# VH-VL binders against q9siv5r801to884, part 1

All scores and structures are predictions.

Target 1, 84 residues: q9siv5r801to884
Amino acid sequence: SDETMEWASKELLDLVVHMRRGDRSFLPMLEVQTLLLAYIKRYNLRDPRRKSQVICDSRLQNLFGKSHVGHFEMLNLLDSHFLK
Unless a header shows other numbers, all headers, positions and changes below count from the first letter of the chain; Kabat numbers aren't used for antibody chains.
F, E and O stand for the ipSAE by ESMFold2-Fast, ESMFold2 and OpenDDE, each averaged over both directions (binder to target, target to binder). V2 = 0.75 x the mean of E and O + 0.25 x the DockQ between their complexes.
[cut] stands for letters that were removed.

## First folded at step 1 (VH-VL)

Design b01 (framework fv_dalutrafusp)
Fold by ESMFold2-Fast, scan of step 1:
Structure b01 (fold): chain C 84 residues (1-84), chain A 118 residues (1-118), chain B 107 residues (1-107)
Amino acid sequence: as target 1 above (84 residues)
Amino acid sequence: EVQLVQSGAEVKKPGESLKISCKASGYSFTSYWINWVRQMPGKGLEWMGRIYPGDSDTNYAGKFKDQVTISADKSISTAYLQWSSLKASDTAMYYCARDLEWGYFDYWGQGTLVTVSS
Amino acid sequence: DIQMTQSPSSLSASVGDRVTITCRASQSISSYLNWYQQKPGKAPKLLIYAASSLQSGVPSRFSGSGSGTDFTFTISSLQPEDIATYYCQQSYSTPLTFGQGTKVEIK
């Protein structure tokens, strides 16, 4: 979406809207992190051999640009998706 | 108590084969990467590659891809670094190190000195 | 490959001095930077992981900071036992790469 005044990237909004049943209202970083971790748990995306690693599904590959991300790296990459 | 114990020093001639070992104890061997690091005399540290013993998945630095083979034996919790044909330029200290989460090495072997001289 | 450059290559300081070493990555590595200490004749020892996290059992005088491409390692009050070579290492992507090392000596 090309809507003005969005608070987050289209990739992050896709995750937020999916997890919040269409609600795209602003979430601060800590709440976005909580939501992302809930997504990872719900879809069982932790690498079973390396629990600190996340195997990115298509949504997270769009968000992070990677097929595999470390837990700490993932949280740091979220910062670039906040636009205001 | 986590330990990585490496095999003893080796003195070899160019063209000879060699296999050195790193025996792990005190943790689940199949749950962590084992990395190999080279240090040439008076030089810094160079990452050579790693193995995940649970499935024998390997990653190599491009410089070492066709120079060495990394393997592991789960039954004896031992990782290996092997050369089919040694060169004088392989003279170095070789360390194994456990990959703690996110790629940091929390435990290291004591090192194996390999000397290759004609 | 990600290139890691340390500065300075060597330094000499007095006991009690604050010592600072910098490490620069050729591209962003987020916070996937680790610091190791290597004493003569010994294997390296992990001091700091994830740019700023102190490894268990390591004295609090050691600290790290930074993210992206620029990182700093600090010894707040240099002790005689801190004579060693210090290495930064990125673990963001393979091949994992180390800086060239910084030799720390006491005057």
Scores: ipSAE 0.008, ipTM 0.627, lowest interface PAE 10.8, mean pLDDT 87

Design c01 (framework fv_prolgolimab)
Fold by ESMFold2-Fast, scan of step 1:
Structure c01 (fold): chain C 84 residues (1-84), chain A 122 residues (1-122), chain B 106 residues (1-106)
Amino acid sequence: as target 1 above (84 residues)
Amino acid sequence: QVQLVQSGGGLVQPGGSLRLSCAASGFTFSSYAMYWVRQVPGKGLEWVSAISGSGGSTYYADSVKGRFAISRVNAKNTMYLQMNSLRAEDTAVYYCARDLSEYYDSSGFDYWGQGTLVTVSS
Amino acid sequence: QPVLTQPLSVSVALGQTARITCGGNNIGSKNVHWYQQKPGQAPVLVIYRDSNRPSGIPERFSGSNSGNTATLTISRAQAGDEADYYCQVWDSSTVVFGTGTKLTVL
């Protein structure tokens, strides 16, 4: 339940639960990165003009707080969503 | 090293029940989503069911929803498909398969079981 | 309900290049996986996530995926490449397989 949510922010858990068919158990950073890249591919979020940029949909805007994010920027922003 | 070994196929009358098993070895079973895919002899591949690594989420094709139940016992490295109210059109080779990604669903399959034939006689 | 359309059959001469297409609306936004199946055998993953090759699969196998079409390319075709080939995606809480293509090497 709520106790399970302590490993990650609500916004990151929303992405994780969506991609893992409801499974909210802990994932290491590298696995979360792989899942995030799969999400970007699935929803066609790469900027066609600049492939290093992602155009954030509503879920990623809630996660990153921005309309556009670069690859390095995404990795840095993800780190802040892991609760220790 | 990764192996999926299936059992439980056979001949059943219409309306009958059958339970398929898929025993996994060579990897951390609880970290992978698992799937059942079937194939009527001479026809194409058809997805049947999916279960998350934890077992907390299950999904079914419309053709089997309400009749089939997927489950797993991670402590035993085994996945099951309980098939109830079997129909002639359920006659197929059933494969278990492992998701190609650890920890999340790619819904692609890197390892497959050998398949088990289920025949629903008239 | 979602459909992935493949040609029923493709023929290729020994040593030439075969191309097997998989058509689907906006398939380029999805990860496409490809399987080879020989008679009496379980399917074998030959390409995953559009263009990646599993260990043990020859470099003659390659894939691409953009727009509404994904393509499996088999260069320098060999007799042992004769098989049924299936594309596959995940779409809206369901796994969808293509209609399948029988590859014949002449």
Scores: ipSAE 0.000, ipTM 0.635, lowest interface PAE 13.2, mean pLDDT 85

